# VHH binders against Glycosyltransferase family protein 64 C3, part 8

Target 1, 302 residues: Glycosyltransferase family protein 64 C3, of Arabidopsis thaliana (Mouse-ear cress) (q9c975)
Amino acid sequence: DPDPCDATNQREFQKLRSDQITVLINGYSEYRIPLLQTIVASYSSSSIVSSILVLWGNPSTPDQLLDQLYQNLTQYSPGSASISLIQQSSSSLNARFLPRSSVDTRAVLICDDDVEIDQRSLEFAFSVWKSNPDRLVGTFVRSHGFDLQGKEWIYTVHPDKYSIVLTKFMMMKQDYLFEYSCKGGVEMEEMRMIVDQMRNCEDILMNFVAADRLRAGPIMVGAERVRDWGDARNEEVEERVRDVGLSSRRVEHRKRRGNCIREFHRVMGKMPLMYSYGKVVNSVGEQGLCRKAGKLVFCDRD

## First folded at step 5 (VHH; framework vhh_7nfr_2)

Design c77 (from b0 with G56D)
Fold by ESMFold2-Fast, scan of step 5:
Structure c77 (fold): chain B 302 residues (1-302), chain A 123 residues (1-123)
Amino acid sequence: as target 1 above (302 residues)
Amino acid sequence: QVQLQESGGGLVQPGGSLRLSCAASGFTFSDYWMSWVRQAPGEGREWVSDISGSGDYTYYADSVKGRFTIARDNVKNTLYLLMDSLKSDDTAVYYCARELYYDSSGEGYFDYWGQGTQVTVSS
């Protein structure tokens, strides 16, 4: 196996393609294969996508099923993007950030196998990223905060202030793959081990890496149509998957991610996350007022 | 084949204690987070607790925190739930479940379940 951290994968930004992106889609659950196929086909139809790498993280999946998946991905993808299916040796979420010699674009899009976004919004996110190439750009955001009563860092959902872009849809320069996976010595190794133990928080760690290097926050971009099939409230997921979506886990999910923030803060000895405010949107024809979660907000705010 | 087998349930009086066990086979136990999930008569399933593959991280539902302790023995491929200060509301079938994965939306999914073990808390 080639070393992902060799010099071949530490490529100079100016020598990489600026006209297109590489999409890195993480896959693991065989129950999401039909949705994954639909999402890959959607990305493949965009002219800005040069390549799609499906990073398959379930080592127990049979070769026959993977062969069928690859055939379906290539057969039902209408665009000119090259499709690759990469069977990973581990289920590590850190593996989604491994640098690869086949990635020849300045920008990479990290995304989950259960998020659908319209093509116009994808193209707009790329335009925003081109203007801000050192920042993480995405459509799903969260925040960190300090709980004065508990005297600890916490993970929060604050709509007006954010510091964390989620890997549901995260566009970044490919340099951050090498920074995350190959730089930072023992501190980064310890934090990647925490990600593996938690089976979570690789997105938070990438935000820590980017914020520490840039000393600035991420950028939220709006999507005209987005569907998060991973949301437990979404009844269109398969019945087996819906059966295990338990409401008590939502509170614990926030506590778990808060623990990741506290652990990364402990390892680094600092809090590099910085706040960004506001959402960059493409033009809209009508922007009325809508009620969402009991609040009167602009209808384009999700 | 993946198998999860629970044991240790039974009838116990309020304020009592029970220790549940789940014997796992057919996979590398230490590579997976494991959960306890319960279902009271006529109710939906409620997540109770889970533990990381290494055992270094544990989480609990607020309803059981401070009373229940989750533990694992990776040499014996066994998951435990130590239940103290049991209440009548803890009466349920307790299932051992293997966690499939987590995504950034906070969704965790279970791919394998045990047959369940009945816990009845009654005077």
Scores: ipSAE 0.455, ipTM 0.746, lowest interface PAE 2.5, mean pLDDT 85

Design c78 (from b0 with Y57W)
Fold by ESMFold2-Fast, scan of step 5:
Structure c78 (fold): chain B 302 residues (1-302), chain A 123 residues (1-123)
Amino acid sequence: as target 1 above (302 residues)
Amino acid sequence: QVQLQESGGGLVQPGGSLRLSCAASGFTFSDYWMSWVRQAPGEGREWVSDISGSGGWTYYADSVKGRFTIARDNVKNTLYLLMDSLKSDDTAVYYCARELYYDSSGEGYFDYWGQGTQVTVSS
């Protein structure tokens, strides 16, 4: 098996393509294959997408089903983007950040198989990233905070500030794949082990890596149309494609992610996450009011 | 093939205790977070508790904190739920479920479920 951390295969940023992006989409659930096909077709239709890698993390999926999936992905994708289906040897969330010699673009888009974004907004996100290539750029954000009463770091949502971009839609320089997977010695190895133990928080760890390297926060970009089929708070999403299942688990999800932040802080001996303020928007269509989790907000809000 | 089989349910009086077991087979048990999920009559599924593969991390729904304890024996491939101070509201079918997260926004997915064991708390 080729060593993904072989530094002789790492290309310098300046030698990589600047005109397009590579999309890295995680897949696992066979029930989400129809949605995955729609999302891949959407990305393939964009002129800024050169390649789409579907990272299939379910080792139990039969080869015949994977072959059929690959044929469907290529048949129903109308654009010029190349499409690859990668059967991963592990279901580890860390594997979504493995560096790959086939990725020849400066920018990569990390995304889930249940998020749809319009093409204009995808192109706008890329434009914003090109202006700040060392930052993480995305449409879904969260914050870290310090709970003064509990005297501990927490994972939270704040209306005015954010420090964490989610892997639902995260554009970044491909150098961060190598930084996450191949650098940082025993401390990074311990934090990746925590990700595997928690089965969560690879997105938080990537934000720790980027913030520590850059000493700056991420950038939130707006989108005209975003559908998050996996978000239980989006009451407009069809229930049949929502893999959330249990409402009582959402509160504990935040507590688990808080534990990840505390563990990463312990391992690193510092809090590298930094706050960003505001949202970058290029084009705003009609912004209706929507009810999400009982709160009246603009429809484009997460 | 992956199989999960619950046992230990039954009728118990309010304030009583029960110990549920789930026998797992067909996979490397210690590699997975395991969950207990319950379904009360006429209600949707409610997540109760989960435990990391090593047993080092445990989480509980607010409704059961301080009363229930989740545990596992990786040598015996068995998951446990120790239920103390049972209330009538704890009456439900209790399912053992295997957790898998394939993205961090997924909030914990369940790919395999047991058949369930009935717990009835009444006088």
Scores: ipSAE 0.500, ipTM 0.781, lowest interface PAE 2.3, mean pLDDT 85

Design c79 (from b0 with Y57F)
Fold by ESMFold2-Fast, scan of step 5:
Structure c79 (fold): chain B 302 residues (1-302), chain A 123 residues (1-123)
Amino acid sequence: as target 1 above (302 residues)
Amino acid sequence: QVQLQESGGGLVQPGGSLRLSCAASGFTFSDYWMSWVRQAPGEGREWVSDISGSGGFTYYADSVKGRFTIARDNVKNTLYLLMDSLKSDDTAVYYCARELYYDSSGEGYFDYWGQGTQVTVSS
């Protein structure tokens, strides 16, 4: 393993491939292995995917199970994309953003092992990113806001604006991996330590990094079919039994993420997050109008 | 083996106070967020409070905010819940749980639980 912050990993954008993407998928839960295999197979089938790196963050997984996982990933993936399984030394969420010498594409897609997206939407997201290569592009968004009563920055959802793309599906230029992991000195190190302490917010920190560099917000892209299995009922029944009835935990989760925003603001001495408005959609080949609640509206509208 | 053992529950009158303790063993206690979760008779589990590994961050459910205080002693590997101004609605089995987040896009989850300690608030 090369030092991820070695100068050889700080590659010129112009020297990297522009025709394809590298997919970096986090894995941890052994119960998600069947779903992970399905998701990898789906990505491998796309002509725009050059390589898929499965970043395995559970250090307690037996070697035999990991070997079987790698065999299954390569055996059941029908596409030409190369597939690698990387066992990480820790469960740190910061590790998903480590730069790697094997990544030779300008664009990388950061995604979770429980999100499925259709191939047309994947290709569309890549086309949007190519037109806006300095911006984060994704399908799941949130906002920062200032709570006047509490006099503090908060993590929230706003109906008409967003400033944060989630790592459920986040396409970005490879340069941001090096900037997140290897640049910014003591301030970035402190913010990465906050991510590790909170066991959360690596997605928020990446949005801070990108917004600070670009001085513009991210881009939300629509998808024809998205399945978020983390919120679905079909898989991981045993894991969800542990969380059944913990409705108050949603408030805690938002407060924890709000604390991350406040801490990153403190460390940086500024609020670099900027709002974006609207959603970019590929309406060619889709139903333009749908009947919802007795009314004709755009099919992707609430 | 990871073990979590709660104690300090009992019968208390409304307006009273209790201190719950959770003794942890089998892992590096200071590396983990720890939570208190309760389950009232006939109800599902309700998250009550959590605390970061260092103790620097604490969060509370709105139903207990201002009345309960979560604390930890990393030298003794013990988690505490100090409960003041107890109400009949606080009657539940209180569980100590180890919290592990590996996906910041989702909610954290619990990988180890204690057996629970009963708290009954009644006149």
Scores: ipSAE 0.360, ipTM 0.700, lowest interface PAE 3.4, mean pLDDT 84

Design c80 (from b0 with Y57E)
Fold by ESMFold2-Fast, scan of step 5:
Structure c80 (fold): chain B 302 residues (1-302), chain A 123 residues (1-123)
Amino acid sequence: as target 1 above (302 residues)
Amino acid sequence: QVQLQESGGGLVQPGGSLRLSCAASGFTFSDYWMSWVRQAPGEGREWVSDISGSGGETYYADSVKGRFTIARDNVKNTLYLLMDSLKSDDTAVYYCARELYYDSSGEGYFDYWGQGTQVTVSS
């Protein structure tokens, strides 16, 4: 699309498909191409997936390699889902939320190129979203909080409540792409610029947008099997897949994301994030147990 | 062509100081966060510090906080790491890296790396 915010590209919710989802997978690292191919093949095998858009954000990747990637994605994906490889003009994290005329489903799934989820859990997440289409639905959550001693908003993890679902796996209505990218005037423009300046926090901003519109929090759903290749605590994570300093930067990463929350609060003049409690699980139960830091926990736990 | 070139490494005694520099070329330096990353012998890579394009925000690993200072000169297209109170544990090859973004889990993506400069803290 030449202009993703062009009025000619706006479609009425009622005219969009309700039976399937479109998956938008962010890609950048050429070293992750084999993993990306496996993840795309997995999503393509699900009957609820209509289309998969691989959003390639590395402008330095040679055209020849991108052509080969596209051929491999289509050749090795056994399902009926259509697959597109879109080379993005910038590496902005905001670009993952650009509305696209080719997206004809009411629901979109935003995900990273290092998270694998089983098909039953994917189908369950979609069923939960269909019952709660104005909410963000996902498997990885965090929380905002107010530090009374420091007198500032912070990004944190709380065992019982959450207000932020992460773009590792985030299902939402297509309308939020337009809300994030095309609406909200100068305040939204400033917050998207903050995302670009911080090179982080597009997921937090989407949660701010959704919470402000709905006046409710997101929904966490459980997964029977999930593999997070980016989590350094996972004993199965390959060293080459992790970026440098993940274990030592966790505290600083949370501080940086806390700065994003404070900046969005400043721009909006309010804190729209609201807490949700509890996790929605399928009645069949959870089977995803992982050994992290020497103890057994659910693989989807933070 | 994007290039990053480190300098300023060397041998220093415990408690000493060093100033590392990274000369950047081939891109608009002030538009990018820049990072210092180190790799000790037999260890994985460890993020040390990063700095925003404007220099207004800086972050440090707990292991170096209070001892190291990251700085940049956007006119000279140069990144700096000022290292004080050096310890034997600071012995590593130090890399300058251009930061692209961080995902929701804190995994950083770096699109360009320098060749590295060796810092050895011993007598």
Scores: ipSAE 0.319, ipTM 0.696, lowest interface PAE 3.9, mean pLDDT 85

Design c81 (from b0 with Y57R)
Fold by ESMFold2-Fast, scan of step 5:
Structure c81 (fold): chain B 302 residues (1-302), chain A 123 residues (1-123)
Amino acid sequence: as target 1 above (302 residues)
Amino acid sequence: QVQLQESGGGLVQPGGSLRLSCAASGFTFSDYWMSWVRQAPGEGREWVSDISGSGGRTYYADSVKGRFTIARDNVKNTLYLLMDSLKSDDTAVYYCARELYYDSSGEGYFDYWGQGTQVTVSS
């Protein structure tokens, strides 16, 4: 849209479709195109998905490659979902939250081009969201915390609580797109500028927006099969030879995300993030947290 | 063609200083975060520092913080690493790299690398 903040994009919740979701998938790296095609095909096969928008953020990608990508997405996606490929005018991570006139569903799913989830778990996440439409619902969570020694807010993980859902898989009401991109005045503009400067933390900022509006935390949902192809902690030997996931870079990544929390706290003059406890599951499985491939995950996670 | 070419490496005594340069071409330099990454003999790659496209934000590995300064000249399309108080542990091949945006895990990705410049800190 020429003006994503136009009043026509601020549709009333009750006037939007309640039976399906729109999936918004970010893409940038051409080497991820084969995986992106597989993920889009998987989402398109679900009866709850009405539309998939692939948000392509790399302005240097040739038109011929994008045309081929679009042809492949439509040709090899077996479902009834409509598929759109949108070449974004900038690489800004804020652009994934722009409101769009083509999005007619109450719920939107924000996701990355390297996360796979099974259809049953996707459907379950939607059912949980329908029961809690003002909350962010997702499968990947993190926490904020206050470091008493350093006297500062930090980005962290707790075994028993969480306050942040990641954009690897984040289901939310469409209203939050408009809240993030079009409301909040100078304070929101400053925080979006911080996201652009950092090339990071748009997911944290969305959690700040949602928590501030509702005064409640997000909801974590379990999934039977989740594969995170972007997780650089999968193998120590590969981390030493890969162009991704350098060990010192991961430590600085967490510090950088902590800096985002501190800056958003300063700009807003308050800490709106609130803790949630436990996860919602479709079935009884192995419960609790386990160390798998050097990271702390739920034991029943695939 | 995107090209990155490092220079300024060499042999220096412990406590000494060096200035590394990386000449960039084939892209709009000011639109990209840039990194310095090093690889010591027999070790894996270690991220050292990065700088935002405007130069307004800089980050450093704990091992070099307070001793190294990353800088850029967007008019000359050149990235710099100013290394002070060098230690034997700083001996490595130093690479400049162009950063892609972060995904939701916040992992930095590098799409182009220079050929590297050798820094040896020895008495």
Scores: ipSAE 0.217, ipTM 0.613, lowest interface PAE 4.6, mean pLDDT 84

Design c82 (from b0 with D50E)
Fold by ESMFold2-Fast, scan of step 5:
Structure c82 (fold): chain B 302 residues (1-302), chain A 123 residues (1-123)
Amino acid sequence: as target 1 above (302 residues)
Amino acid sequence: QVQLQESGGGLVQPGGSLRLSCAASGFTFSDYWMSWVRQAPGEGREWVSEISGSGGYTYYADSVKGRFTIARDNVKNTLYLLMDSLKSDDTAVYYCARELYYDSSGEGYFDYWGQGTQVTVSS
């Protein structure tokens, strides 16, 4: 419960490590522990990862189970990355952006406990971020738009024109943790309160913060293999309380996120989100011929 | 530990009204978003409405918007669904559910459910 906005947590970019990243991964559901363990092990196997902080937001989880989780995370993670399990004092989604004195890297990766990415793509994302350290870099994007009929801002999906990168996988400079949590006065406090009441939209708010500071949008990077276990259509996740059949709820989830955009616009008095176009991919070999649906075509699946 | 118990269901004529209640215990009720979810015979589950912990935010499925009102009493630890202009298509078992969101980019899910209360809209 130390003050995260204390002076000891304000760190100069130039004094931080440039060679590796710190992974900040949220955990809450005891049913997702096996998946979380697999994902942490995957991140730990990458040479660019110096530290993994598992932010455990469920205050009801027994200490014995957390001790077992920590032992499993440490024992079954093959890499040299430092692994910490942090029992959070709050289930607030804002807590994933708290600055921490233990984070000594320029770059941090914010991610969910249900997204897997291959090591080569993780390394590529880091290389893109190093070339663009003031931008949010990620693999999952969304957009904002203005509904001319309703005369309101909306949340939408548009991969070619995007303004929002999601916390499923979001790489950013550590400075943005302090910007989100400790700066911006009463307006930021109100928007963080909206995030807590909504139990949603901390990712959208971080995009508002970054866009307002930089006057530029995020960068989408491609991945060779990505698995979103949180996709409701994925039946390989045996989570007995997960409701995969509620399509009406999915529609309302998007309306809820649109309401966050409208509320943040109201509080700030402006729309700081900016559009980015295109996707950055790792270099490919010479163009080849590929068989697609039995037809010989040039290899270009993205 | 956590318990959710619905009541207030029954038989009602088309165009009638019903008030469903859900008594919650075993947790700090005001800290959680709560939902109503229904299941008609032979159909899948359909999300109906949700309300924030403070009651400041409410959302409704398009099928019930303008007819149903979700409310809560955090002193009594009770969730309500006020159902007006009931239609035969509203016939279902109505469940009270506690929402869990710990990642905002996902769809969220329900970690606890009540036993359900039957609503029948018929002559």
Scores: ipSAE 0.390, ipTM 0.719, lowest interface PAE 3.3, mean pLDDT 84

Design c83 (from b0 with D50A)
Fold by ESMFold2-Fast, scan of step 5:
Structure c83 (fold): chain B 302 residues (1-302), chain A 123 residues (1-123)
Amino acid sequence: as target 1 above (302 residues)
Amino acid sequence: QVQLQESGGGLVQPGGSLRLSCAASGFTFSDYWMSWVRQAPGEGREWVSAISGSGGYTYYADSVKGRFTIARDNVKNTLYLLMDSLKSDDTAVYYCARELYYDSSGEGYFDYWGQGTQVTVSS
């Protein structure tokens, strides 16, 4: 859309479809096109998916390759879902949250081009979201925390609580697209510029936006089967990153994301992130106690 | 199209200094985070430092913090690594790399690498 923030893209929640979702999936790497095609085909086969928008963020990709990608997406997607391939003018991660006139569903699913989820778990996540439409619902979670020694906010992983859902799989109400991209004045503009400078943290910023409005945390849902290709197994150039040494690189990445939290806190003048506890699952797992990582836990825990 | 070319390596005595340069071409340099990564003889690659497109954010591995400074000149499309108080443990091939971050999983990706420049700290 020429102006993603005009009134056409700000539709009343009650006027939007409640029976299905729109999937917004990011693409950039040409090496991931075969995986992207498989993921789109999987989403297209679900009855709850009305539309899939592939947001292509690499402006250097040749038109011929994009035309071939679109043909393959439509040819090999057997479902009734509408499929669109959108060439983005910018590689900005903020663009994944632009409101669009073509999105007519109350719920949208934000996802990456390297995560596969089973159809039952997709349908279950939608059911959980319908019961909690103001919450972010997803499968991958992280936490914010306060480092007492360093006296600063940090990005972390905590086994018993979470405050951040990742864009690997994030279901939310469409209203949050407009909130993120079009509301909040100079403060939101500054935080989106930080996302662009960091080339990261759009997921953290969306969690800040949602938490600030609702004053509640996100909801983690379980999946029966999930395949995360983010370990770069299907991308040869990314295999070189594994040679860097996981310890030093992982620490740096956590420090960058922690810096995003600190910067957003500075700009907003408050910490709106709220903790949630527990994981919602579609069925009961195996009963009993198991030893995992030296601790006694219920066997159905991940 | 995208090219990264390192220079400035060489032999230096312990306690010495070197300035590495990486000339970038074929893309809008200021839009990308850039990293220095090194590989010591017989070891895997070790990330050394990263700098944001604007130069406003810099990060360092604990092994080099306080001794190395990463910098960039976006007018000249050049990345720098200023290395002070060099130690024998800093002996490695140093690579310039362009970063691509599109995943929340916990690490960045590199889509282009330079050829590398040898740094030897001895005698």
Scores: ipSAE 0.462, ipTM 0.755, lowest interface PAE 2.2, mean pLDDT 85

Design c84 (from b0 with D50Y)
Fold by ESMFold2-Fast, scan of step 5:
Structure c84 (fold): chain B 302 residues (1-302), chain A 123 residues (1-123)
Amino acid sequence: as target 1 above (302 residues)
Amino acid sequence: QVQLQESGGGLVQPGGSLRLSCAASGFTFSDYWMSWVRQAPGEGREWVSYISGSGGYTYYADSVKGRFTIARDNVKNTLYLLMDSLKSDDTAVYYCARELYYDSSGEGYFDYWGQGTQVTVSS
């Protein structure tokens, strides 16, 4: 519980482990505990994962439930990764980017408690990151754009270009935890306050930080099997967990995230986000033939 | 422990005004985004408006923008919806709702709801 920004926590990149990653996974909803247990077990079984930190952001959760959660995480995750459960005093999304003395890997994976990825795709994402350690690497992307009619920056989705990797799955160098949480002075403090007021956009702010430092965009990687349990359209998600008024809520969500982009632009006095095009995919070991629109084509073809 | 209680609904004529209130207890009210959601007879739930914990940010559904104002009093732990220029289409049960933990890549969910207050716009 030392000061996260203490200089002793900021080890030189060369002194950090290059062979494995640390997984930082956010938890809050008690309804997602069974899913969280499954996701942690999956990550713990990967040879490239050295440790998993479950960042529990709900201060109202009883100690008894947290003790049981920790026991279950440890007992039912038979992998070699060490598992820690950290109860946070607040629900701030900024806290997911706090530096921690226990994180000794060059790469960290920031992820939500509702995303599952296969081991091969996790290993591939790590290999892509090692080749591009100053970039954010992830499987879920979005874009920013300028609305010429409204004369303002907006949050959008584009099929072939992106500037934002989401915290559903975001691999980055540990240095960015310090850049986000400990550096940048008054401007960064103001933008973190905006994240807290919005209860959102910590992923967008991290992309602003990385893009401003590097002057380049993120990298999208493909995955063989990804389950996004937080997507309300997913039939496997329980009804009680699904969003209310899906269409109107999506409009509000985009407006809120657009406002974050405009606010960060205002504070920084510039738009550091840059576009990347396309995605990096692992080799297809077996290409089958598929019948699409009455034609026999390779299954990976448009 | 967490409780949300709406009041202020009733019967009004088209073009009239109403002020809805939601009394909150059992949590630190200023730490949470709050929402108004409505449900018309035989229809699904429709999000109406959102307000940040500080009150510094507000969002509205296009159907109510310019007519409704969401506000909060963090000293009194009370959420408000000021409804002007009411239309027959605004007839619904209005619910006060607390935002569940907001996932940055997904839409927010609601973890607590009030019992609702009926608003009827008719002569």
Scores: ipSAE 0.410, ipTM 0.723, lowest interface PAE 3.0, mean pLDDT 84

Design c85 (from b0 with S35A)
Fold by ESMFold2-Fast, scan of step 5:
Structure c85 (fold): chain B 302 residues (1-302), chain A 123 residues (1-123)
Amino acid sequence: as target 1 above (302 residues)
Amino acid sequence: QVQLQESGGGLVQPGGSLRLSCAASGFTFSDYWMAWVRQAPGEGREWVSDISGSGGYTYYADSVKGRFTIARDNVKNTLYLLMDSLKSDDTAVYYCARELYYDSSGEGYFDYWGQGTQVTVSS
């Protein structure tokens, strides 16, 4: 409960651990608890993971259930990583980027509670990040574009380039938590308010922050096995108890994310997103582009 | 406890208009996106429209865009759907729903639903 934006409590990058990462994983749905336990256990078994923070964003979850969740997370995760369950003060998506004094690693991994990745690919992503510590590194990417007919910025998938890495799996330097949450004055405050109003686009905003800081795009890394249980293109998609997701609502999701890009562009007075070209891989035999649901996307997407 | 109650449904002729209301209680209404979802006879649920907590953002299904207007009154804790140029295809039970957390896949959740109100468009 100390002020997360007190700069006197921030550690110098050089004094933070360089050998391991901290995983910051969002939780909300009680339906996903079994999957969350499996994902946490997988991360805990990796030699590069020092700590896992489960950021629980559902304010309606009873304390008794949270206590049981914590016991299950520790019981079914026999790995060496420390595990913490943090009841967040709000359901705000901005809260996933709050700096925390307990995070003592240079690198943090931001991820959702429905994405599984193999250990070798996790280790490879970390090696790529260590070579490019000021860039966002991840496995799921999207692009911004300008629609000439509508005369507006849009959120899209482009076969040859990308500018946005998603919080499904996003590795970054810890410093970006402070940049997002504590710096940038009134412009950043307005953009975080937009994220809260939209209940979306915290991942896009982090990409705006990083791109503006560095004048460079993110880095896409390949993975040997990735299972995205929330993606409708996955043949083994897990069904959600609350709602499976309506088709017309899914179409509007892309329009909403486009609106986030337009709003952030308006607030900043510029388009800081930069394109990256290509994918870094630790193996051969991966395809670049595949046609899924009538669209051309990266083949390693579920 | 959270309660959502719809009203304003009924029988209307093609080209007519209706105004649906949803009275909300048991939560801070202005903190939540609210949605209208419909279910036609023999069909699955179809999302119609939603509105941000402040009312600053509104979205519509292509099938209703330009004909329906979603609105809210945060003082009265009431959600509205103003339906113009009604077609026989708009015949459905209309549900008020509270929206929850969105993830990066693009799928939102509805955690509370009203009982529904019947709209019948027929001559």
Scores: ipSAE 0.534, ipTM 0.799, lowest interface PAE 2.2, mean pLDDT 85

